# Designs tried in a protein design chat: VH-VL binders against Small ribosomal subunit protein eS1 (rps3ae). Part 30

Target 1, 206 residues: Small ribosomal subunit protein eS1 (rps3ae), of Methanocorpusculum labreanum (a2sq57)
Amino acid sequence: MARKKQSGGRKVEGWKAKNWYKVHAPEFLGKQFIGEIISSNPENVPGRVLTVSLGELIQDYSKQNVRASFKIMNVAGDAAYTQFNGHEMTKEFVRAMVKKRASRVDSTITVTPLGSTRELQVTITAFTINHARLSQVQELRAKMVKVVEDSAKEADFESFVSAMLKGELSKKMFAECKPIFPVRRIEIIKSESVSSAADRAAALIR
Key: E = the ipSAE of ESMFold2; O = the ipSAE of OpenDDE; V2 = 0.75 times the mean of E and O plus 0.25 times the DockQ between their complexes.

## First folded at step 14 (VH-VL; framework fv_pozelimab)

Design y1 (from x6 with heavy chain S31T; at its last look DockQ between E and O 0.79; V2 from the best seeds 0.74)
Fold by OpenDDE, look of step 14:
Structure y1 (fold): chain C 206 residues (1-206), chain A 120 residues (1-120), chain B 107 residues (1-107)
Amino acid sequence: as target 1 above (206 residues)
Amino acid sequence: QVQLQESGPGLVKPSETLSLTCTVSGGSISTYYWTWIRQPPGKGLEWIGYIYYTGTTRYNPSLKSRATISVDTSKNQFSLKLSSVTAADTAVYYCARDSYGTEPYPLDYWGQGTLVTVSS
Amino acid sequence: AIQMTQSPSSLSASVGDRVTITCRASQGIESDLAWYQQKPGKAPKLLIYAASSLQSGVPSRFAGRGSGTDFTLTISSLQPEDFATYYCLQDYDYPLTFGQGTKVEIK
């Protein structure tokens, strides 16, 4: 009596139907649709980052060289909601702003907007008309940093980011730096969301 | 062509304030660093300070406590005051345009200079 | 303040001679150096900016070289009108500082 080897049917792990999620920008940026992501498990959707053109997002052509990143925080049904994660100007755009015999003044600072536990690392760049002397470079740097710091003290996170992305901070820096030295343009060329000490600590306990 | 001309008293008593004015012609006081330089007789040149067209000033640390530079845009003039003068302040005083920041030329236009003697 | 040291303090030369003046900075100033000519009773005149660039109207017999801390002014063939005092200026940082000067006299 030949024991029929029960061919253990490979449980074809059922093709878990992949679901599409519609990703939306934060409310302070109009909750616009910014893209779709696919996942078989909704639990894997949070933490993903999407990058989009800021110009397209806010319908401002002048911001076409700015990319904004958004981190998915939560999912509700087929909708995914995000928070601002950072922005960056294209390298080509930044390079195009550099002129011969002119100075580029860079400064990177970390700010914590009012009432926020979130930190934002901000890189500011001033482009001068002509070469600046060392002391003038230092003064420009100090002025730019002060403007950004003061703004962060007076605005909540969303308001600060909005002002930054819309170019309001740049305008303010420009206005305050112009009396010091001839500047052509001041831009916040990059921002990055930095995990708070609390978030880092929480991550260590997990 | 831009021209600069110094004016003021050629004689100042010790402990008094030296006052000079530079009149700019052939161009407006704008966008440049308007500068004062002095040269004691038979000696080298010393940078005193500047005023930017916006009113921002910078001084040589050696003179910062005594030097004041001002600008009158309506008259196309800028001025130097040096307080508590001594014999060591006897010099030819020059006003000059510093175009640095707009153009690559440091101190490209100078006045003819005016001798100021500190003597009792 | 950045110190500028010129050498020599004075020199005697004849018409047609090659003259070289040296300026040394107490620290690196990249190419932010200018040369001035001053005649007796006159204001200094800008000759060279950015270490090696000739100001408009300056004869080609004048040449500036150098970067960092060591700079030279060369007059390839001295002319009668070139007898004067020459100054280097650093414009790298404030306060602006001049060399002590080099007097070029007729031998």
Scores: ipSAE 0.835, ipTM 0.933, lowest interface PAE 0.5, mean pLDDT 93
Fold by ESMFold2, look of step 14:
Structure y1 (fold): chain C 206 residues (1-206), chain A 120 residues (1-120), chain B 107 residues (1-107)
Amino acid sequence: as target 1 above (206 residues)
Amino acid sequence: QVQLQESGPGLVKPSETLSLTCTVSGGSISTYYWTWIRQPPGKGLEWIGYIYYTGTTRYNPSLKSRATISVDTSKNQFSLKLSSVTAADTAVYYCARDSYGTEPYPLDYWGQGTLVTVSS
Amino acid sequence: AIQMTQSPSSLSASVGDRVTITCRASQGIESDLAWYQQKPGKAPKLLIYAASSLQSGVPSRFAGRGSGTDFTLTISSLQPEDFATYYCLQDYDYPLTFGQGTKVEIK
C-alpha cells in the first residue's frame, strides 16, 4: 500500500531554470578545468569554492593526498574563473606520518608575500625520527618559521603559492633543519587565504 | 662494535688549555651527537657539551666561555679544548656517543675515560 | 638548568636485598630519564632509558618507574655485581644533567 503526499514547496523546472558553469584554476596554475557547478543565477556564482586533488591539477601523482581550494571570482559566458583559496593535506595522510616515539613540531603563521595585499595562514609541521629534546623542538620550530617567512618576503603571491604546492618550501625547510635534529619529514600541511587587516579596514569604511 | 678512545696529555699546567681527542672505531662518526662528560675524582658526572656530526655544537653554560668541541670526519675523531684551566678542572674525561635522535638511547657508548690532572 | 636530586646518597645492603633509589627533577621532564651504573675505575653503563625501558643485556631485576618529576630505580634482589654507584640523567632539555649519585655498598 502506497500513498504520496505533496510538500508545500515549489518545484522548479530543472534544466531550463539552471545553467552549467565550467570552473577554471588560476592562470598561474594553467587555467585547467577543475569542475562544474549549476546555478539558476550567474550573480550567485562568485564566492563559491571548489576543492580538487592537487595531484590531478598539476599532474603529479605524489600530490594525490593534497586538496587545493579555489574561490570563484567572476563569470564570463559559461566559464568561471578562480583565485587560490587554500590547500590541505588529508587527515589520513597526516595521521600516517605520526610515529609514537617521535615528536611532532607544529607552527601556524601568517605571511604576506612580496607586494601582495593578500595574507596566507600556513600550518607547518615537522615529524622527527625520534623524540626531540625541548631545545631542539624550539630550534626546529624557529627554523621552519624563518624559512617560510623569508621565502614570502622574496616572492610574489603566485610564486610563493607555487613553491608551496610543488614542495619546494618543504625541501628547503628539510635541508635547513637537518643540522639541528634528525627529521623524517617537514610539510606545510594547510594553507588558507585570509583577508588582511588593511582589506578588512578598507571594507569597513565602504 | 663501536669503540671510543680518549687521548691527550694527562697533566696540564694551570691557565693553559686542556686538549683531548676521541677516536671512534668500529663505526662512522655520522648521524650521532658526540659528547664530552667529566667526573672530578670522587665526585659526580658533568655534561660538557656535544658536537653533532654536521658541526653544530652546544655547551654547558657553566663551561661555555672556555670549552670548544670540534669534529674531523675524515679522521673519525672529535675533540675538546678547555681553556684557562685550574685545579677544579682535574677530572676523568669521557667521550661518549649520544644515539639520541636516531635511537632513544642517550649516551649509550662511552670511552674508558682519561684522567687529566691540572697541577703546577 | 634542570636539577636532579638523588636519594639516598649512599646505602648499605646485603646480597638478596631489594633496594630502591629515587631521583627527583626540579621541573617536569616527562619520561626523559635514564639510569646508569658505574663501577670503580670504569665508565658508566646505561641500564634504563625513557624512565622504564630496559637496555639490552641488562638483567630483569632492574626496573625503572616514574614520570614527570619523581622516578625510581629498583633492584629486586641485589647481586654481588650490583655494588656500584648509580646515576640518573635527564635528557629532556639542555644542559643534560645527572643526579649526584647513589653509592650502593656491601653491608
Scores: ipSAE 0.620, ipTM 0.869, lowest interface PAE 1.8, mean pLDDT 89
ESMFold2 (binder alone), look of step 14: mean pLDDT 92; pTM 0.943

Design y2 (from x6 with heavy chain E103Q; at its last look DockQ between E and O 0.71; V2 from the best seeds 0.72)
Fold by ESMFold2, look of step 14:
Structure y2 (fold): chain C 206 residues (1-206), chain A 120 residues (1-120), chain B 107 residues (1-107)
Amino acid sequence: as target 1 above (206 residues)
Amino acid sequence: QVQLQESGPGLVKPSETLSLTCTVSGGSISSYYWTWIRQPPGKGLEWIGYIYYTGTTRYNPSLKSRATISVDTSKNQFSLKLSSVTAADTAVYYCARDSYGTQPYPLDYWGQGTLVTVSS
Amino acid sequence: AIQMTQSPSSLSASVGDRVTITCRASQGIESDLAWYQQKPGKAPKLLIYAASSLQSGVPSRFAGRGSGTDFTLTISSLQPEDFATYYCLQDYDYPLTFGQGTKVEIK
């Protein structure tokens, strides 16, 4: 095989004009530049998801172990605009919170913020100081869920997501759980934007 | 060195209210589940309920909401009231510290106990 | 409420004997089981928590074992001060409940 072989040709197979698109976080998070993507067709850009460090995005070092994801919704010129898609604390960060002889109290719920058509599935986790008794595990779970659900009923989507990402909901849950049992930490460790239950039900009827 | 001491009347008439106080010395009343337990003469132990230092309470359903536990942090004391007593409420009453929560040991310090007799 | 059943209700033993007391829960309680010693006219004293952890100041001749529903307290070499009534306590869920007791008497 000749390393210098050049077949006659006027163009390289697969070449196509490409454009760069600057991707921006949602306006309620400061519309920060979060990255670039390349595409030959602007119609292929919507739907793509970018993931960034929340700590870098909002200039808060305490959030360096939190990843936020954003889905591109539309393109204007060379800019792509996103909506919040979800967040997740790194697995290493969550694992470091686990204590061998303590309780981990988990709940996954779906909320629809005030006036929103969008649903968020959130995973709430409490880490107790020591092993909690069953009734207190149940009370902690119920209280955590109630705080998050009540907050969603009283806030629009952007306000709810901001309170969640900035730790305001975690502080509220901690205060409300303090009278039940000693808790080291309560966090929303994951959120994910999901299709509504109505949309899922409609897809089954055909 | 934490010590608990029960005090209150040793004789109570049927249908009246039993009232006991536990005084905590050698330590603060904060950060624990302050608990009442009773033992009828010659019988086993029955958990009555607790008050957490924040004011939250829990009671044994067997007492049909007749029990009320309260705390007075300024006096370093917590108390039990048991209403509508009968002879079945005759027992030695203990106060205890439930250190579970911040520590793994349930009911690790007990008072000496006080006998309360319910009789006409 | 979780019922705790102790066996035997009483036993007679001599100084130096190995004794074993059994406690059974009406449902699984993991390892949330404590053992208490009570002498006449005295309050109970915590011996063992979390099924097998020895409380500070308790002699090493006391040992607890078990998980789930079946638990034992063993005294490896009975001493004169060990003649007492022993209670198990489940601290898995409220209301907290004790076994009916096991009286260890001098033979």
Scores: ipSAE 0.649, ipTM 0.872, lowest interface PAE 1.6, mean pLDDT 89
Fold by OpenDDE, look of step 14:
Structure y2 (fold): chain C 206 residues (1-206), chain A 120 residues (1-120), chain B 107 residues (1-107)
Amino acid sequence: as target 1 above (206 residues)
Amino acid sequence: QVQLQESGPGLVKPSETLSLTCTVSGGSISSYYWTWIRQPPGKGLEWIGYIYYTGTTRYNPSLKSRATISVDTSKNQFSLKLSSVTAADTAVYYCARDSYGTQPYPLDYWGQGTLVTVSS
Amino acid sequence: AIQMTQSPSSLSASVGDRVTITCRASQGIESDLAWYQQKPGKAPKLLIYAASSLQSGVPSRFAGRGSGTDFTLTISSLQPEDFATYYCLQDYDYPLTFGQGTKVEIK
């Protein structure tokens, strides 16, 4: 009597139907649709980052060389909601702003907007008309940093980011630097969301 | 062509304030660093300070406590005041245009200079 | 303040001679050096900027070289009108500072 080897039916793990999630920008940026993500498990959707053109997002052609990143925070049904994660100007655009015999003045600072636990590392770049002397470079750097720091103290996170992305901070820096040295342009070329010390500590406890 | 001309008293008493004015012609006081330089008789050149057309000033640390530079855009003039003068402040004083920042030319236009003697 | 040291303090030369003046900075100033000519009773005149760039209207017999800390002004063939005092200027940082000068005299 030949024992029929019960062919252990490979449980074809059922093709879990992949769901599409519509990703939306934060409310302060108009909650616009920014893309779609596919996942078989909604629990895997949070934490993903999407990068989009800022120009397309806010319908401003002048911002076409700016990319904004958004981190998915939560999912409700087929909708995914994001928070601002950072921005970056394209390398080509930044390079195009550099002129021969002119100075590029860079400064990177970390700010914590009013009432926020979130920190932003921002990189500011000033492009001068002509070469600046060392002391002038230092003064420009100090002025730019001060403007950004002061703005962060007076604005909540969303307001600060909005002002940054819309170019309001750049305008303010430009206005305050012009009396010191002839500058052509000032831009915040990059921002990155930095986990707060508290968030880092909380992550270590988990 | 831009021209600069110094004017003021050629004699100042010790402890008094030296006052000079530079008149700019052939161009407007704009977009440049308007500078004062001095040269004691038979000696080298010393940079005193500048005023930017926006009113921003910078001084030589050696003179910072005594030197004041001002600008009058309506008259196309800028001025130097040096307080508490001594015999060591006897020099030919030059006003000059520093085009640095807009052009690569440091101190490209100078006045003829004016001798200021500090004597009792 | 950045110190500028010129050498020599004075030299005697004849018309047609090659003259070389040196300027040393107490620290690196990249190419932010200018040369001036001053005649008696006159204001200094800009000759060279950015270490090696000839100012407009200056004869080609004048040449500037150098970067970092060591710089030279060369007059390839001295002319009668070139007898004067020459100064280097660093414009790398404030305060602006001049060399002590080099007097070029007729032999």
Scores: ipSAE 0.857, ipTM 0.947, lowest interface PAE 0.5, mean pLDDT 93
ESMFold2 (binder alone), look of step 14: mean pLDDT 92; pTM 0.942
ESMFold2, look of step 16: ipSAE 0.595; ipTM 0.861
ESMFold2 (binder alone), look of step 16: mean pLDDT 92; pTM 0.942
OpenDDE, look of step 16: ipSAE 0.852; ipTM 0.944

Design y3 (from x6 with heavy chain E103K; at its last look DockQ between E and O 0.78; V2 from the best seeds 0.73)
Fold by OpenDDE, look of step 14:
Structure y3 (fold): chain C 206 residues (1-206), chain A 120 residues (1-120), chain B 107 residues (1-107)
Amino acid sequence: as target 1 above (206 residues)
Amino acid sequence: QVQLQESGPGLVKPSETLSLTCTVSGGSISSYYWTWIRQPPGKGLEWIGYIYYTGTTRYNPSLKSRATISVDTSKNQFSLKLSSVTAADTAVYYCARDSYGTKPYPLDYWGQGTLVTVSS
Amino acid sequence: AIQMTQSPSSLSASVGDRVTITCRASQGIESDLAWYQQKPGKAPKLLIYAASSLQSGVPSRFAGRGSGTDFTLTISSLQPEDFATYYCLQDYDYPLTFGQGTKVEIK
């Protein structure tokens, strides 16, 4: 009596139907549709980052060389909601702004907007008309940093980011730096969301 | 062509304030660093300070406590005041244009200079 | 403040001679150096900017060289009108500072 080897049917783990999620920008940026993500498990959707053209997002052609990143925070049904994660100007654009015999003044600072637990590391770049002397470079740097710091103290996170992305901070920096030295342009070329010390500490406890 | 001309008293008493004015012609006081330099008799040149057309000033640390530079855009003039003068402040004083912010030329136009003697 | 040291303080030369003046900075100033000519009773005149660039209207017999801390002004063939005092200027940082000067006299 030949023992019929019960062919252990490979449980074809059922093709879990992949669901599409519509990703939306934060409310302060109009909650616009920014893309779709596919996942078989909604629990895996949070934490993903999407990068889009800021120009397309806010319908401003002048911002076409700016990329904004958004982190998915939560999912509700087929909708995914995001928070601002950072922005970056294209390398080509930044390079094009550099002129011969002119100065590039860079400064990177971390700010915490009013009432926020979130920190942003921002990189500011000033492009001068002509070469600046060392003391002038230092003075410009200090002025730019002060403007950004002061703005962060007076605005909540969303307001600060909005002002930054719309170029309001750049305009203010430009206005305050012009009396010091001839500047051609000032831009916040990069921002990154950094985890607060508290968030880092909380992550260590988990 | 831009021209600069210094004017003021050639004699100042010790402890008084030296006051000079530079009149700019052939161009407007704009977009440049308007500078004062002095040269004691038979000696080298010393940079005193500048005023930017926006009113921003910078001084030599050696003179910062005593030097004040101002600008009058309506008259196309800028001025130097040096307080508490001594014999060591006897020099030819020059006004000059520093174009460094807009052009690669430092101190490209100078006045003829004016001798100021500090004597009792 | 950045100190500028010129050498020599004075020299005697004849018409047609090659003259070389040196200027040393107390620290690196890249190419932010200018040369001036001053005649008695006159204001200094800009000759060279950015270490080696000849100012408009200045004769080609004048040449500037150098970068960092060591710079030279050369007059290839001294002319009668070249007898004067020469100054280097650093414009790398404030305060602007001059060398002590080099007097070129007729031999």
Scores: ipSAE 0.812, ipTM 0.918, lowest interface PAE 0.6, mean pLDDT 93
Fold by ESMFold2, look of step 14:
Structure y3 (fold): chain C 206 residues (1-206), chain A 120 residues (1-120), chain B 107 residues (1-107)
Amino acid sequence: as target 1 above (206 residues)
Amino acid sequence: QVQLQESGPGLVKPSETLSLTCTVSGGSISSYYWTWIRQPPGKGLEWIGYIYYTGTTRYNPSLKSRATISVDTSKNQFSLKLSSVTAADTAVYYCARDSYGTKPYPLDYWGQGTLVTVSS
Amino acid sequence: AIQMTQSPSSLSASVGDRVTITCRASQGIESDLAWYQQKPGKAPKLLIYAASSLQSGVPSRFAGRGSGTDFTLTISSLQPEDFATYYCLQDYDYPLTFGQGTKVEIK
C-alpha cells in the first residue's frame, strides 16, 4: 500500500538534500569500511555510533559472535572517522557458554589504559568446568580482575583494546587462573567507553 | 584402579617434624587436589589441606601454618610435613584424592592410613 | 569454619530396620554435602555426594536427602555389614569440615 499524498501544490525544490557518509573503523583496526549513514546536516554526524560484527570487520570467522561499536568523531568530505566505543559478545553466545553444573564468575571493572584520558568499563566472565567452592570463586574473581588491571597499566588505549579484542587478555587470565581451579573459559564479554575520572570529578565540582 | 599408600615413621618426638609421603598408583597424580586428613584414635576426622597438581596449596587454619604439603609429579607422590608436633598431633594420617573440580566426587579415594604417635 | 553437627552420636538397631542419621550445617551449604562410612581399622568410604547422589558401587538402600542446612542419610533396610561409623562432610567452602560421627551398632 502506497502512502496517501496530500494535495496542495507543493514545490519539490524545497525538499532537503541528503548526503551519504562512508564510515571507517579506527586506524589500529585497519581503517576498514564499516557502513554508511545519511544526513542532511554534516554537524549531526559526529557522535553517532555504528555497531558491526568484529568477525566481518577483520575477516576472522572466530569473531562472528563479537559486535564492536564505533563512535564517529569527525567527517572529511564524504568520509566519517571513528574511535572505538565498545564491544559485546552476543547474548546468545554468552548464554550458550552456561552449564548448570558449573560456576559463573562475573566482575565489572573500570580501567584507564596507560597515558589515556579515556576509560573503559569491562565485564569479565569465567566459566568453570564444575561447581567451584566459595573460596575458589573469590580467588578466580580476584585473579582475573588483577590481570586486566595490570594489563591496562602497561598498555596504551589502542594496545589494550587490541589485546582485548584479539583474545590475548582472555588467554592470560586463563593461564593465571589454571592453578586455582579447572576453568573452561574466561572472556571479556563486554566493554564500553565511559566518562573519565577527570570528567566525573569535574561534574561533581559543578 | 587408583590406589594411595601412606609411608613414613610411626613415632615422632615432641617438637620435631612429622614427615609422610603418599604414593599414588593406578592413575596419574595430575588434575586433582591431593589431600591429607587425620583422625586421632577413637575420634573424628580433620581435614589438613591439599596440594593441586600445579603446586598450589591450601591448609586448615587450625594448624597455624605448621603444615607443608608438596608434590612430585614425576614420582606420582605427594608429602606432608607437620612441624613442632605435640601429643595432640597423634593420629591416623590419611592421604586422599579430592576429585572435585574435574569430577563431582569429594575425597573419593583414600589411603589405608598410618598411625603416627607423638611421644617421649 | 562451617560447623557440622550430627545426630545421634550413636544408635543401636536390628537387621532390617530403617535408620536415619541427621547432619546440620551452621550456615547454608546448598547441596555440597557428602556422606562417608568408616568401619573399624579402615579408611572412610564415600557413599553419597552432592547431598543425594549415590557413589558407584554403593547399595541402593543408602539414600541422602536435604539442601541448605539440614541433611539426612537413610539406610532403608539395615544389613550386618552396615555396622560402622558414619560422617557427613561439607564441601561448600574451605576448610572442609566433617561432622562428629554417628556410630551404628547392630543388635
Scores: ipSAE 0.606, ipTM 0.852, lowest interface PAE 1.7, mean pLDDT 89
ESMFold2 (binder alone), look of step 14: mean pLDDT 91; pTM 0.940

Design y4 (from x6 with heavy chain I29F; at its last look DockQ between E and O 0.71; V2 from the best seeds 0.70)
Fold by ESMFold2, look of step 14:
Structure y4 (fold): chain C 206 residues (1-206), chain A 120 residues (1-120), chain B 107 residues (1-107)
Amino acid sequence: as target 1 above (206 residues)
Amino acid sequence: QVQLQESGPGLVKPSETLSLTCTVSGGSFSSYYWTWIRQPPGKGLEWIGYIYYTGTTRYNPSLKSRATISVDTSKNQFSLKLSSVTAADTAVYYCARDSYGTEPYPLDYWGQGTLVTVSS
Amino acid sequence: AIQMTQSPSSLSASVGDRVTITCRASQGIESDLAWYQQKPGKAPKLLIYAASSLQSGVPSRFAGRGSGTDFTLTISSLQPEDFATYYCLQDYDYPLTFGQGTKVEIK
């Protein structure tokens, strides 16, 4: 059990009792309930990360193998509110896309959506139908990176994340890469909110 | 059985444009890189370039300023134009099919070749 | 451009001989090498792809080996129909490039 602590000058039984907090998705994703956590002190709740099936969150069956993570930023009453922390396709889902006689084209880049101070590191992967020659691999990589970078320049943080999670960026990359080499799939398989200098400084005072 | 056949003039004057067409039959046109290769008499092979059925092209840097490859998907044909020819361009010209999809075979079907002589 | 160097330029051999032809790339090309056979007046014919895989209909006396920069084509027990010129091709990057050729002639 948690150690009992004195409040108001005398000991009171149960001051360290744990409470449940209802965790909500960010406003741009509808603020829907995504889970619960327990804590004895509301001050210990911010900073915690929850992971949920993206398919359940956005009501899209095709996204059941995609996990989205959300970091709790603040508490109000019995509710906790989050910001987007990242997403990742399950390892099994990604492995199922790999074929021996084909090329896998990877790139990890960092983007800063329009007007945002927040950065996202994204991992983009293309899976070709057959073995691609080096120049074709390089052209595919350049094209998929350019699509994602250009999209970040055109969209605020919430719009960019929504387009990424709903597969709109994947569709655009696929269309732009078709003239270069036959591609089976192009996906953003992972994204992660990157710790900026400001975020690291804030973390040091906690 | 895929068949490729080159056609075009066998004699071209210096400084003029060499023009060849390859007709593809007996297989799918839409899934491959359609390629031109040449071979001067008694010499080795030189890759000229390709066209993908979508119209995307790539050329050997040695010929890039002079070569143009085009495609007519409705006729299952692709063509080579080589401008400003000299005697060095005298060669047997081949068209060939290059790999796509689960087909890892580079240049697996060739036309019979057509000799083009550059002479006054 | 990746340069492909074949050796020898020519050789004379008898039916039944074992023949080895080498091909060297100016940089690493993994296993992205093919071998072609060309008879006089004919187009080249694909024999081997991916360094060591036989194309359909090619006799098992043809064997390809190698990876990286150094490759060989071996013909065990040479047959009358094997007298031809042989070319390697790298299909690792553009422009695609051929070796200079090796002419195998009757002794």
Scores: ipSAE 0.560, ipTM 0.847, lowest interface PAE 1.8, mean pLDDT 88
Fold by OpenDDE, look of step 14:
Structure y4 (fold): chain C 206 residues (1-206), chain A 120 residues (1-120), chain B 107 residues (1-107)
Amino acid sequence: as target 1 above (206 residues)
Amino acid sequence: QVQLQESGPGLVKPSETLSLTCTVSGGSFSSYYWTWIRQPPGKGLEWIGYIYYTGTTRYNPSLKSRATISVDTSKNQFSLKLSSVTAADTAVYYCARDSYGTEPYPLDYWGQGTLVTVSS
Amino acid sequence: AIQMTQSPSSLSASVGDRVTITCRASQGIESDLAWYQQKPGKAPKLLIYAASSLQSGVPSRFAGRGSGTDFTLTISSLQPEDFATYYCLQDYDYPLTFGQGTKVEIK
């Protein structure tokens, strides 16, 4: 009597129905729809990052060369809500701003906006009309850093980011640097959300 | 063509303040670093400082405590004051245009210079 | 301050001679060096900027070379009007500093 080997039917793990989630920008940027993500498990949706054109997001063509990143923080039903994660100007755009026999002045600083536990690393770039002398470069750098630091002290996180993305900080830096040396343009070419010391510590306990 | 002309007293007593004015004509006053340079008799050139058309100044550290440069944009003039002068401050004083911020030419236009003698 | 050292302090030459003046910076100044000509009783005149670029109106017999710390001014064929004192200027950083000068005299 040949024992019929019960072919252990591979439990076809049921095709968990994938759900689509509509991702929205933060409220201070208008809560606009920025894209869709698919997941079989809503618990895996938080932490994902979407990058979109800032120009499209805020309907400003002048910002078409800026990409903004948003991190999904929570999900409610089929909606996913985000926080600002950073921005970056396209490499092509930055390269196009560099002129022969002119100076590029870069500075990277970390700021903590008022009342926030979140830190933001900001990269500022000044493009001069012509070549600047060393001391002038240093002075420009110091001035730009000071403007950004002072602004961070006076604004909450959302207000600071808004001012940064809208170009208000750039305008202020331009105005304060112009009396020092002829500058063509000043831009915050990059920002990155940096985990707070507290967040880092919490991650270590996990 | 841009022209610069120095004016002021040719004789100053020790411990007094040397005062000179440079008048600019034939060009734009804006966007340049207006500069003072001096040359003692038979010696080399020493950069004193500049004033940017916006009023920003920079001085040679060797003279920073005594030198003051000012600008009057309405008259296309900038001035030098050097306090507590000694015989060592006897020199031909030149005003010059530094176009480095807008053009690649350092000190491209100069005045004729004015001799200032410190003597009792 | 950046120190500029010229060599020689003086030289004698004849019309038609090749003349070379050197300037050394105490630190690297890239190409931010200018050359000036000064005649007696006159203000210095810009000859060369950015180490090797001739100012407008300057004869082609003048040539500047160098980068970093060592620079040279060459007059390929000395003319009667070229007898003067020459100065190098670093414009890399403030304070601006001149070399001590080189007097070119008629032999």
Scores: ipSAE 0.843, ipTM 0.938, lowest interface PAE 0.5, mean pLDDT 93
ESMFold2 (binder alone), look of step 14: mean pLDDT 92; pTM 0.949

